# Designs tried in a protein design chat: VH-VL binders against q978t4. Part 28

Target 1, 133 residues: q978t4
Amino acid sequence: MFDGSDLKNLFSLDGFLKTIQFEPEYIREGEISIIVPLRNNLLRIGEIMNGGAVMAISDAIGGLSAMTYPGIVNQVTVSFNTEFMRPIAKGPVRFISRVDRIGKSIAYVEVLVYDGENLLSSKSTGVYFLYRS
Key: E = the ipSAE of ESMFold2; O = the ipSAE of OpenDDE; V2 = 0.75 times the mean of E and O plus 0.25 times the DockQ between their complexes.

## First folded at step 15 (VH-VL; framework fv_lerdelimumab)

Design y1 (at its last look DockQ between E and O 0.84; V2 from the best seeds 0.00; counts 0 for: pae E 3.1 > 2, grease 19.4 > 18.9)
Fold by ESMFold2, look of step 15:
Order: structure tokens, then C-alpha cells, then sequence
Structure y1 (fold): chain C 133 residues (1-133), chain A 118 residues (1-118), chain B 109 residues (1-109)
């Protein structure tokens, strides 16, 4: 039901995320992985990835990973927390979102972010309210 | 064992079209992004195009945008390159390449020669 | 500029150490990967990322990075190491692994 073209379309329609270029790496039920080039618009002063960009991309694919399940028509973020473990100085950057638990009204999601040498660089947890049917 | 076998090369006049194929085996083709890379005789490697694992994303070198189309058929484990409006500078060996999920090409075909000449 | 620059040729005496360099703006934010190509053959990956060696590649091959420069080092060069060597990285403007250096022909004397 939910594939890489759906993901590209949703990013392209978003007023904030439409500038984020990425390649879908894989999508499974409850799991999304994307590859994000570390372009200039994602860098902060000091030539590392902007922490806000990490959070925004992580939140986006976190919520959308709930959409990989049947019967879910929308979702909104309830809470989102990010630990920035290492600076990201080199890309491309890999974001992996995984649904840890999905219930009737809420989903619990984890997002892991890896730098260009595949070092785990941030970890996020999110809770999303689900709209069904 | 991973194998990538290109076909469809040949001699063609400028302005004509060719379609290249790459038959893949020894791995789950539908799980990987695929690329075309070319090499003109006596010259270096030049990247041509990429297609994502499910075909949802495609991207081209500026030198071929608008003339070449990359595609894939995951049910047939086959990658394609449709080459329209061919020019003499498109003369090259064309390689099919598999990208690892970790940012490098881990497997290459042996190539198919395209010669664009009168 | 996304272009990767390599010297077109280098030489090394049998058993000696050689360094092949690759420079470019892309390397500020992406790692270089290194491919060996012998005449009439497809390229073969020898180093990826900072200094990762695929299985089956001799340990005389190593990589390094500093600033906008990446290097491939061959310690104790053998006759079979005579080949063209290409660095490759992501295009700084795009979603692809699509920038190659011009290649360096290594001659083993």
C-alpha cells in the first residue's frame, strides 16, 4: 500500500520538507529507510548537519512509518524526543524508522540516524496519534 | 554469486535509439538501487543514471538528461537504459552496477559496447 | 566544484610503497571509494569509506582522508597491481554516487 513513490509525494507536498532530497532505500510494514545527501541547506555553521534538520526528517519518516499499516489514513505527532550522539560531518545520511508498537489510537516509533561511515549519530523516539478508516 | 550481464549494445547512427538490458542474478534484485556507468574508449568512468530499488526515484547525469531513461522490471530481475537521440560522444562501454546500501558500487557487469558512428 | 582530480599517472618500483591521491570539493562531506580496473575488465572495488577493505582485497591496500583529499596507498606493490585506479564519491548536488576522478594509471617498474 505504501511505497517509495508515496513517500516522495508526501515530502514534495510538505511546505517544509519539500527541499529535502532523498532516495528511498527500503519500505516494509512498520519500517522506512531513506538515504539523504548532506547538501548545503542541511548544514549549520561549523559544517555539520543541522540538529533541527535531523529532527524534522526523523519525525517525518517516523510518523509515515505508521502509514505502512492498513487502515491508517493520517497521523500527527504527540511527542518526539531526539538524542544527538555524534556530529554528522559527512554524508550521505541514513534514516531508519521502525514502529515498536502500534495500537488502536497510537504508535510508538524509533528513528535511528547513521552518518556517511555508518556510525550511529542520533536516536529519536516518537508517539503518534492515528486516524483510522 | 552476484552476476550482472549487459546486452543490447551495437553500432548505431547519430540520432538513433538503442535499449540496453542488464540481467541480474545471485541477489535479491528488488532490494537494491541500480546504476549505469559508462566509459568511452581510452577514457575514464562516467556515471550515467540511478534508479531506486522500486523504481520510485530516478536521476541522470546532465550529459544524458532528457535523452536517456533508466527503468527496471523487478519481476524479471532486469535493469534497462533507453538511449534516444544518440550522439557520437555517447560511444562507450556501458556497465550495469549494483550499489550497496552503504554508498559504493559492490558489483559490476562486464559491459556492452555502444558505438555511435555513421 | 564536484569534480574529483587525480594525477593521470604514477610509478612505483616493485615492492615499494605508492600513494594515489584524489581531491575535490565533494570530499569535504562525502567519503571516496576506490576502484581498480585492468585492461578489458570491469572495475573492482578495493577500498570504500575511510579505510574499509572488501573481502579478497590484499591488506597492502589502504585508504585515508584529510580535508578535501583522499588517498589510496599500496604498500609492497606487486606486478598485478598495475592498473587504472578511480576514486568515486557522491555528487555534492544530487542523490547519486556519481562523481569519478579521471583515473590514475599505476605502472609497476
Amino acid sequence: as target 1 above (133 residues)
Amino acid sequence: EVQLVESGGGVVQPGRSLRLSCAASGFTFSSYGMHWVRQAPGKGLEWVAVISYDGSYKYYADSVKGRFTISRDNSKNTLYLQMDSLRAEDTAVYYCAKRSGWYYFDSWGQGTLVTVSS
Amino acid sequence: SSELTQDPAVSVALGQTVRITCQGDSLRHYYAHWYQQKPGQAPVLVIYGKNNRPSGIPDRFSGSSSGNTASLTITGAQAEDEADYYCNSWDSSGYHLGVFGGGTKLTVL
Scores: ipSAE 0.418, ipTM 0.819, lowest interface PAE 3.1, mean pLDDT 90
Fold by OpenDDE, look of step 15:
Structure y1 (fold): chain C 133 residues (1-133), chain A 118 residues (1-118), chain B 109 residues (1-109)
Amino acid sequence: as target 1 above (133 residues)
Amino acid sequence: EVQLVESGGGVVQPGRSLRLSCAASGFTFSSYGMHWVRQAPGKGLEWVAVISYDGSYKYYADSVKGRFTISRDNSKNTLYLQMDSLRAEDTAVYYCAKRSGWYYFDSWGQGTLVTVSS
Amino acid sequence: SSELTQDPAVSVALGQTVRITCQGDSLRHYYAHWYQQKPGQAPVLVIYGKNNRPSGIPDRFSGSSSGNTASLTITGAQAEDEADYYCNSWDSSGYHLGVFGGGTKLTVL
């Protein structure tokens, strides 16, 4: 079963993601929620979270959400789109990923990001190619 | 109703070990991170440790790092704090605290007193 | 780790308004949560987030923030409000550490 330790391990194997501190909130089949502290290294000018960081973390947990399904051993991003509704100035930042559809080779995922006020700050849609065992 | 009940406190000599427990009820224990917070007599609140919902992540205050171990048994709805190499400065009331759906402590136990003295 | 600072003691006359302030770098990017503690009791959450009151907390309690500060305001202090008040926030180091201020003892005169 995919758990928080697995998530941490996978993040640690990524050159960028290993720098991200987070607490797993829950992991379910097709769903991942993490809490990310708003650290200085995640901030851009204006003291708001870097949009690229939001996208990168969103993409990561989006893909990993697909890996919570049995038999999925890897995935790669095919496409990823993010809409930013609000700047993130207050943390912590909650990232919630949900697999909307999973096929043999493709998964469709939505990732919602909430700021410290629990306001929806960004919404992403990702498509991932799946590798099965 | 959320209920947290600490136990395991007592009087111990320096260098000894003690294990605290926190019995949780009234909520889905396995869905929430849990914390230990302590308060020395006549002093303020001091955060001690956190454990994620599944126990995969643990963090400690520098003052207890390497000596204390936080753990949980979700099947028993119980949070633990293993305290090794206890020091006089560890004397405090130890509270278990539940994080909210966000990140504040919405529930506290009544605490258990740990006294470390020779 | 981050540090939160509070005045150790403040006083307020009955029916008057008092503001307890918390200061720290983490407050630049986090809201402060406030806990009330009376002698021999566990802390009780009185304000969380931007300005949210848990159920059962009187509306005379309110929260605010500015820059690296957060404040708990009691508008129309009552005798039962005499207690220690602690601010709490995340540490800005990126670890999931809870940070408490040193606490403020509020005396109601």
Scores: ipSAE 0.858, ipTM 0.937, lowest interface PAE 0.5, mean pLDDT 95
ESMFold2 (binder alone), look of step 15: mean pLDDT 90; pTM 0.917

Design y2 (at its last look DockQ between E and O 0.68; V2 from the best seeds 0.74)
Fold by OpenDDE, look of step 15:
Structure y2 (fold): chain C 133 residues (1-133), chain A 119 residues (1-119), chain B 109 residues (1-109)
Amino acid sequence: as target 1 above (133 residues)
Amino acid sequence: EVQLVESGGGVVQPGRSLRLSCAASGFTFSSYGMHWVRQAPGKGLEWVAVISYDGSYKYYADSVKGRFTISRDNSKNTLYLQMDSLRAEDTAVYYCAKRSSGWYYFDSWGQGTLVTVSS
Amino acid sequence: SSELTQDPAVSVALGQTVRITCQGDSLRHYYAHWYQQKPGQAPVLVIYGKNNRPSGIPDRFSGSSSGNTASLTITGAQAEDEADYYCNSWDSSGYHLGVFGGGTKLTVL
């Protein structure tokens, strides 16, 4: 079963993600929620969260949410789109990923990001190619 | 109704060990991160440790790192704090605190258990 | 680690307004939460986030923030409001560290 330790290990294997500190909120089949502190390395000018960081973390947990299913051993992003509703100036930042559909080789995922005011700040849709054991 | 009940406090000598427990009820314990917060007599609140919902992530204050171990048994709805190599400055009331949903704050506290480290 | 500072003690006359302020770098990126603690009791959340009151907390309690500061305001202080008040926020160091202010003892005159 995919758990928080697995998530941490996978993050640690990525050159960027290993710099991201987080507390897992919950992990279920097809769902991942993490709480990310708003650190200086995540901030752009104006002291708001870097949009690229939002997308990178969103893409990461989006793909990983597909790996919570049995038999999925890897995944790669086919497409990823993010809409930013408002800038993130307050933390912690909550990232919630949900697999909307999973097929034999493709998964469709939605990722919602909430700021420290618990306001929806970004919404992403991702498509991932799946590798099965 | 959320209820947190700490136990295991007492008087111990420096260098000794003590294990605190926090019995949780009134909510889905396994769904929430839990914290320990302590308060020395006549002093303020000091955060001690956190454990994620599944126990996979643990973090500690520098003052207790390497000496204290936070853990949980979700099947028993119980949070633990193993305190080793106790020092006089560890003397405090130890509170169990539950994180909230959505926003991240402490929405529930136990009444605390007193730990006294004295020679 | 991040630090939050509070005045150790403040006084307010019955029925008057008092503001307790918390200051710290972490407050630039986080809201402060406020806890009330009476002698011999556990802390009780009175304000969280921007300006949210938990159920059972009187509306005379309110929260505000500006820059690197957060404030708890009691408008029309009552005798039962005499207590210690602590601000709390996240540590921006990147770890899930709770940070508490030193606490403010409120005396109602």
Scores: ipSAE 0.915, ipTM 0.952, lowest interface PAE 0.4, mean pLDDT 95
Fold by ESMFold2, look of step 16:
Structure y2 (fold): chain C 133 residues (1-133), chain A 119 residues (1-119), chain B 109 residues (1-109)
Amino acid sequence: as target 1 above (133 residues)
Amino acid sequence: EVQLVESGGGVVQPGRSLRLSCAASGFTFSSYGMHWVRQAPGKGLEWVAVISYDGSYKYYADSVKGRFTISRDNSKNTLYLQMDSLRAEDTAVYYCAKRSSGWYYFDSWGQGTLVTVSS
Amino acid sequence: SSELTQDPAVSVALGQTVRITCQGDSLRHYYAHWYQQKPGQAPVLVIYGKNNRPSGIPDRFSGSSSGNTASLTITGAQAEDEADYYCNSWDSSGYHLGVFGGGTKLTVL
């Protein structure tokens, strides 16, 4: 099954995400959790996590959670919406994606982001188009 | 109850190798990141290495990088530390430590195993 | 990696209050966790995050954080509190949970 080495490899091949350091926390069918240190290059002015970084990592983990199902070889984002509920000033930051529904061509995914005190700090919903083998 | 039991320590000459083991029980070993932490005689705690739940992520302290290898066998609930090219400064009690989820502190420690490197 | 600095020793009279401090760059963006170690024993967690106490740890132990400093406070110190205390945090470069302070030896007089 899709594991933490696959996840690391896919990030390493991405031109934007290849510099994002993270540790896989767990992966299971329809669910990915990662630990992202709050490094200086993820901060905006004011010493909180950049909202675009939150969205980019959430989108990546959201789409890749569909890859935990058999027969899915790629995915692309159709729509993605993020609610920023609380600034993230302390890390490490935990990103948890979960597939809510997966059909033939479309997956619906939720991504929850927790700060270093385990406070829910953002929530995203995403829709992904699926490529199957 | 969570239990971590280290073994494999002993007295070795500089330049030699040792392999430490940590037998885990009382929790789902394959669900947690694991660490090695050491303590030289009369000194403080020094972190050595981490391995993720599935072994896909490993990281080492600069003092041991290139000489030590952390690994795990989730089918045997066992954590390992292969220590090559040992130096006198590697003399320490070596602890394995379980990392919590969510808050990311060390919630359980073994009793430690002593490694002495001397000629 | 970032250094965490602790005073090497502190003393407290029996029944009095003591504070052990930990300073470092990591603490700007990560909380400290506190471990007690008695001679010949493995470390034991006494405080995690800002001020969370594990089950079984007496309520005389508390933690606080401000800026790049974390503190462990023992109110009404008892003889059994005599030990080494280590702060621990995430590395500021973000690769591991492995930065320890040098330790503080607490002597209860």
Scores: ipSAE 0.645, ipTM 0.881, lowest interface PAE 1.7, mean pLDDT 92
ESMFold2, look of step 15: ipSAE 0.523; ipTM 0.828
ESMFold2 (binder alone), look of step 15: mean pLDDT 90; pTM 0.916
ESMFold2 (binder alone), look of step 16: mean pLDDT 89; pTM 0.915
OpenDDE, look of step 16: ipSAE 0.862; ipTM 0.935

Design y3 (at its last look DockQ between E and O 0.69; V2 from the best seeds 0.00; counts 0 for: pae E 3.9 > 2)
Fold by OpenDDE, look of step 15:
Structure y3 (fold): chain C 133 residues (1-133), chain A 118 residues (1-118), chain B 109 residues (1-109)
Amino acid sequence: as target 1 above (133 residues)
Amino acid sequence: EVQLVESGGGVVQPGRSLRLSCAASGFTFSSYGMHWVRQAPGKGLEWVAVISYDGSYKYYADSVKGRFTISRDNSKNTLYLQMDSLRAEDTAVYYCAKRASWYYFDSWGQGTLVTVSS
Amino acid sequence: SSELTQDPAVSVALGQTVRITCQGDSLRHYYAHWYQQKPGQAPVLVIYGKNNRPSGIPDRFSGSSSGNTASLTITGAQAEDEADYYCNSWDSSGHYLGVFGGGTKLTVL
């Protein structure tokens, strides 16, 4: 069963993601939620969260959501699109990923990001190629 | 109604160990991170430790790191704090606190008193 | 680690307005949450987030923030508001450490 320790381990294997501090909020089949503190290394000019950081974390969580399904051992991003609705100036930042559709080799995922006011700040749609055991 | 009930407090000598428990009810315990917060007599609140919903993440205040261990048994709806190598400065009322949607505490127990003295 | 600082004590006359302020680096990127504690009791959340009151908290309690500060305001202080008030926030280091201010003892005159 995919749990928070698995999530942390996978993050630790990534050169960028290993620098991201987060607390798993919940992990379910097809769903992951994490809480990310708004640290200085995530801020751009104007002291709002870097959009690239939002996308990178979103993409990671999105892909990992697909890996919560049995038999999926890896995934790679095919496409990823993010819409930014609000700048994130206050934390913590919640990333919620949900698999909308999972096929044999492709998964479609939505990732929602909320700021410290619990306001939807970004929405992403990702497509991932799946590797099965 | 959310209810948190701490237990296990008492009087111990320095260097000894004590294990606190927090019995949770009124909410889905396994879905929430839990914290320990303590308050020395006549002093302010001091954050002690946090544990994620599934126990996969644990963090400690520097003052207790290496000595205290936070854990949980979701099947029993119980939060624990194993306190080893206790010091006089660990004397405090220990509260268990429930994390809300964000990192504020929407529910507190009534606390259990731990007294470390020779 | 981050620190939050509060004045140790403030006073307010009955029916008057008082503001308790919390200051710290964490508050630049986090909202302060406020807890009320009366003698012999556990803390009670009175304000969280930008300016949210939990159920059962009187509307005379409000929260605000500016820069690296956050404030709890009691508009029309009542005798029962005499208590210790603690601000709380995340630490800026990202280690998920809860940070509390030193607490402010509010005396209602």
Scores: ipSAE 0.842, ipTM 0.932, lowest interface PAE 0.5, mean pLDDT 94
Fold by ESMFold2, look of step 15:
Structure y3 (fold): chain C 133 residues (1-133), chain A 118 residues (1-118), chain B 109 residues (1-109)
Amino acid sequence: as target 1 above (133 residues)
Amino acid sequence: EVQLVESGGGVVQPGRSLRLSCAASGFTFSSYGMHWVRQAPGKGLEWVAVISYDGSYKYYADSVKGRFTISRDNSKNTLYLQMDSLRAEDTAVYYCAKRASWYYFDSWGQGTLVTVSS
Amino acid sequence: SSELTQDPAVSVALGQTVRITCQGDSLRHYYAHWYQQKPGQAPVLVIYGKNNRPSGIPDRFSGSSSGNTASLTITGAQAEDEADYYCNSWDSSGHYLGVFGGGTKLTVL
């Protein structure tokens, strides 16, 4: 069953995502929530969270939320769109992905990002192609 | 209503062991990380340990590392603290606590007193 | 905590304003949260985040932060506000660690 150790392992094996420190908050079918410390390497000039970092982390957990369903062995991003609504100046930063719809080959996912006092700071939508066993 | 009830405190000699329990109700226990926080008589609050929602991650204050073990049984909605090699400085009220989305502690038990004395 | 520093005691005259401070490097990037503790009771959250007050907490309680310092302000202090006050935040490691300040005993004169 897909759990916090599985999520940690998948990040640790990725050449890019292994640099991202996070802790799972909860995982359930179709939903992943993680907590990301706002460390110096995630900040842009002006001491707010880098928008690219927001997108990269959102995309990662968005695609992995499809992996919480049985029979799915891989996924790749088809499209991803992010609206940056508020700067994130203080952490920890919470990322919540939810699968809105999952079919045989395609998953539609929403990712919401909250700042260090739980204010909604970005929204993303993603479409992922699914590989099934 | 969220409720956290600690038990298992008492008077114990140095070097001995004690196991604390925290019974949880009023929330989905298996969805939250849980904490122990202690307070020595007349002193301030000291964070002791945390365990992740599924038990996959545990972390301890330096003052207790190697002597205390945090654990949970999600089927019984219960948090535990196994306290080995107890010392006089471990004398405290021990609180079970829950964070609201990793920000602040939103729920506390009333605590259980552990006294380590010869 | 060694990472969050508070003065051990402060006094305020009834009806006057008092500020309790908390200092630490982690406060540059994490909010402080404030707990009130009366004798024989568990701590009670009074301010979280920048300046958020939980339901049931009087509006005379407010919070602020700047740099590595956070403050709890009580305007128009009342006898019932006499208590210990703790700040709490994440530490620099970011591994679920909560750190507490040493606590400030507030005496209302």
Scores: ipSAE 0.311, ipTM 0.769, lowest interface PAE 3.9, mean pLDDT 89
ESMFold2 (binder alone), look of step 15: mean pLDDT 90; pTM 0.919

Design y4 (at its last look DockQ between E and O 0.82; V2 from the best seeds 0.00; counts 0 for: pae E 4.3 > 2, grease 19.3 > 18.9)
Fold by ESMFold2, look of step 15:
Structure y4 (fold): chain C 133 residues (1-133), chain A 118 residues (1-118), chain B 109 residues (1-109)
Amino acid sequence: as target 1 above (133 residues)
Amino acid sequence: EVQLVESGGGVVQPGRSLRLSCAASGFTFSSYGMHWVRQAPGKGLEWVAVIWYDGSYKYYADSVKGRFTISRDNSKNTLYLQMDSLRAEDTAVYYCAKRASWYYFDSWGQGTLVTVSS
Amino acid sequence: SSELTQDPAVSVALGQTVRITCQGDSLRHYYAHWYQQKPGQAPVLVIYGKNNRPSGIPDRFSGSSSGNTASLTITGAQAEDEADYYCNSWDSSGYHLGVFGGGTKLTVL
């Protein structure tokens, strides 16, 4: 089964995401939760989390949540939209992805982001094209 | 009701080894990261080590790196601390601690005393 | 940088208000959590996050933070509040919840 070491390996192979420190909270079929410390490399001027960082991490675990299903060997983002509802000034930051529906070639995913007081701070929706074995 | 029960403490000579256990019940053990925290007699709390929910990642305080090994057996709901090359400064009560989902420690064991003396 | 600093001792008269402080770089971007420890006992959580109380903790306990400082306030201190108090937070490296202050002994006069 897809586990925390698989998730770490995939981030470590990515040229952009390899510098993101995180701890998997849990991984279930269709759901990934990770904890991301709010380190300096994730901040914009003004000492809040960079919106691009929020989107990049959300997209990564959104797509990878499809990999928790058997037979899926890869995925690519078709569309991704983020609402930034509240600035994130305190960490650690929790990202939860959930597959709302998965078909033969397409997965629909929601990603919720919570700040260090567990307050909902952003919400994303994504659509991913699936490659199956 | 969450319960954490440490065992395996005792008196040992410097340079020897000791293995601590923490028996967990009242929660889904395999869903949570687990920690060891110690407290020398009359002193404050010192974090020792963490292990992720699935055992895939371990991290240690500098004072114990290379000497201590944290591990878990999710089939037995048990956390372990293998302590090698013990020193007098390792004398402490060792607590097993469960973190709430990701943000704070919500449950602690009663502690087990380790005394390292000649 | 990863250190949390607390005064080692604070006194309060019975029924008065006391504030216990915790300072450190980690608190710029992480909340402090507060633990009460009585002799011979394991620590007990009294405040977590910005100002959340676990069930069973009296409402005379509250938390606050500003900059790199967090505070635990006890309003109307009672004899049973006499204990050691520790602040705890994530370390600035971001790997673990392993930074503790040195502790503050609260004496109720």
Scores: ipSAE 0.310, ipTM 0.775, lowest interface PAE 4.3, mean pLDDT 89
Fold by OpenDDE, look of step 15:
Structure y4 (fold): chain C 133 residues (1-133), chain A 118 residues (1-118), chain B 109 residues (1-109)
Amino acid sequence: as target 1 above (133 residues)
Amino acid sequence: EVQLVESGGGVVQPGRSLRLSCAASGFTFSSYGMHWVRQAPGKGLEWVAVIWYDGSYKYYADSVKGRFTISRDNSKNTLYLQMDSLRAEDTAVYYCAKRASWYYFDSWGQGTLVTVSS
Amino acid sequence: SSELTQDPAVSVALGQTVRITCQGDSLRHYYAHWYQQKPGQAPVLVIYGKNNRPSGIPDRFSGSSSGNTASLTITGAQAEDEADYYCNSWDSSGYHLGVFGGGTKLTVL
């Protein structure tokens, strides 16, 4: 069963993601929600969250959502698109990933990001190639 | 209705151990991080510990690190705080608190008093 | 751990407005949450986020923020508002670390 510890471990194995602090809120089959503190390392000029950081975390959570399904041992991003609706100035930041469709080799995922006021700040859609055991 | 009920408090001597419990109801216990917060007599609120929803990670205030252990049994909807090597400064009312959707506490128990004295 | 500071005590005349302020670096990127505590009782959430009141909290309670400060304002203080008030935020340097201010004792005159 994929749990918060597993998620943390996977982040720790990534050279970039290991720098991201977060709390897993919940993990379900096809769904992951995490809470990310808004730290200085995530801020750009103007003291708002770096868009690249939003995308990187979103992509990571998106892919990992696919890995919550049995038999999925790895995944690779095929495409990832993000729309930014609001700047994120207040945390914590919630990332919610949901697998919309999962096939044999491809998964389609949506990731929603909310700021400290629970306002939708970004929306991403990702496509991931799946490796199965 | 969310309900949190602490128990296990009492009077103990320094160096002894005590285990607190918090019985939760009225919400999906296994879906939320839970915290302990304490308040020494006549003093302010002090965060003590947190445990994630699945119990995978635990964090503690520096003042209790190495001595206290937070745990939970989701099958019993119960939060625990094992307090070892108790000190006089650990004397406080201990509250269990539920994390809300964001980083605040939306529900508190009524607390249980722990008195550490010789 | 981050630190939040509050004035230990403030007073307000009945029906008047009072502001309790919380200060700390974490408030630059987080909203303060406010808890009311009366003697012998558990804390009760009165304001969370930017300016949100939980159900059952009178509309005379409001929250605001500026820079590294957050404030709880009671517009038209009532006798029952006499209590200790604590601000709360989270330490961005750690994992799910809660931080409380020292508390402010509000006296209603």
Scores: ipSAE 0.784, ipTM 0.917, lowest interface PAE 0.5, mean pLDDT 94
ESMFold2 (binder alone), look of step 15: mean pLDDT 90; pTM 0.920

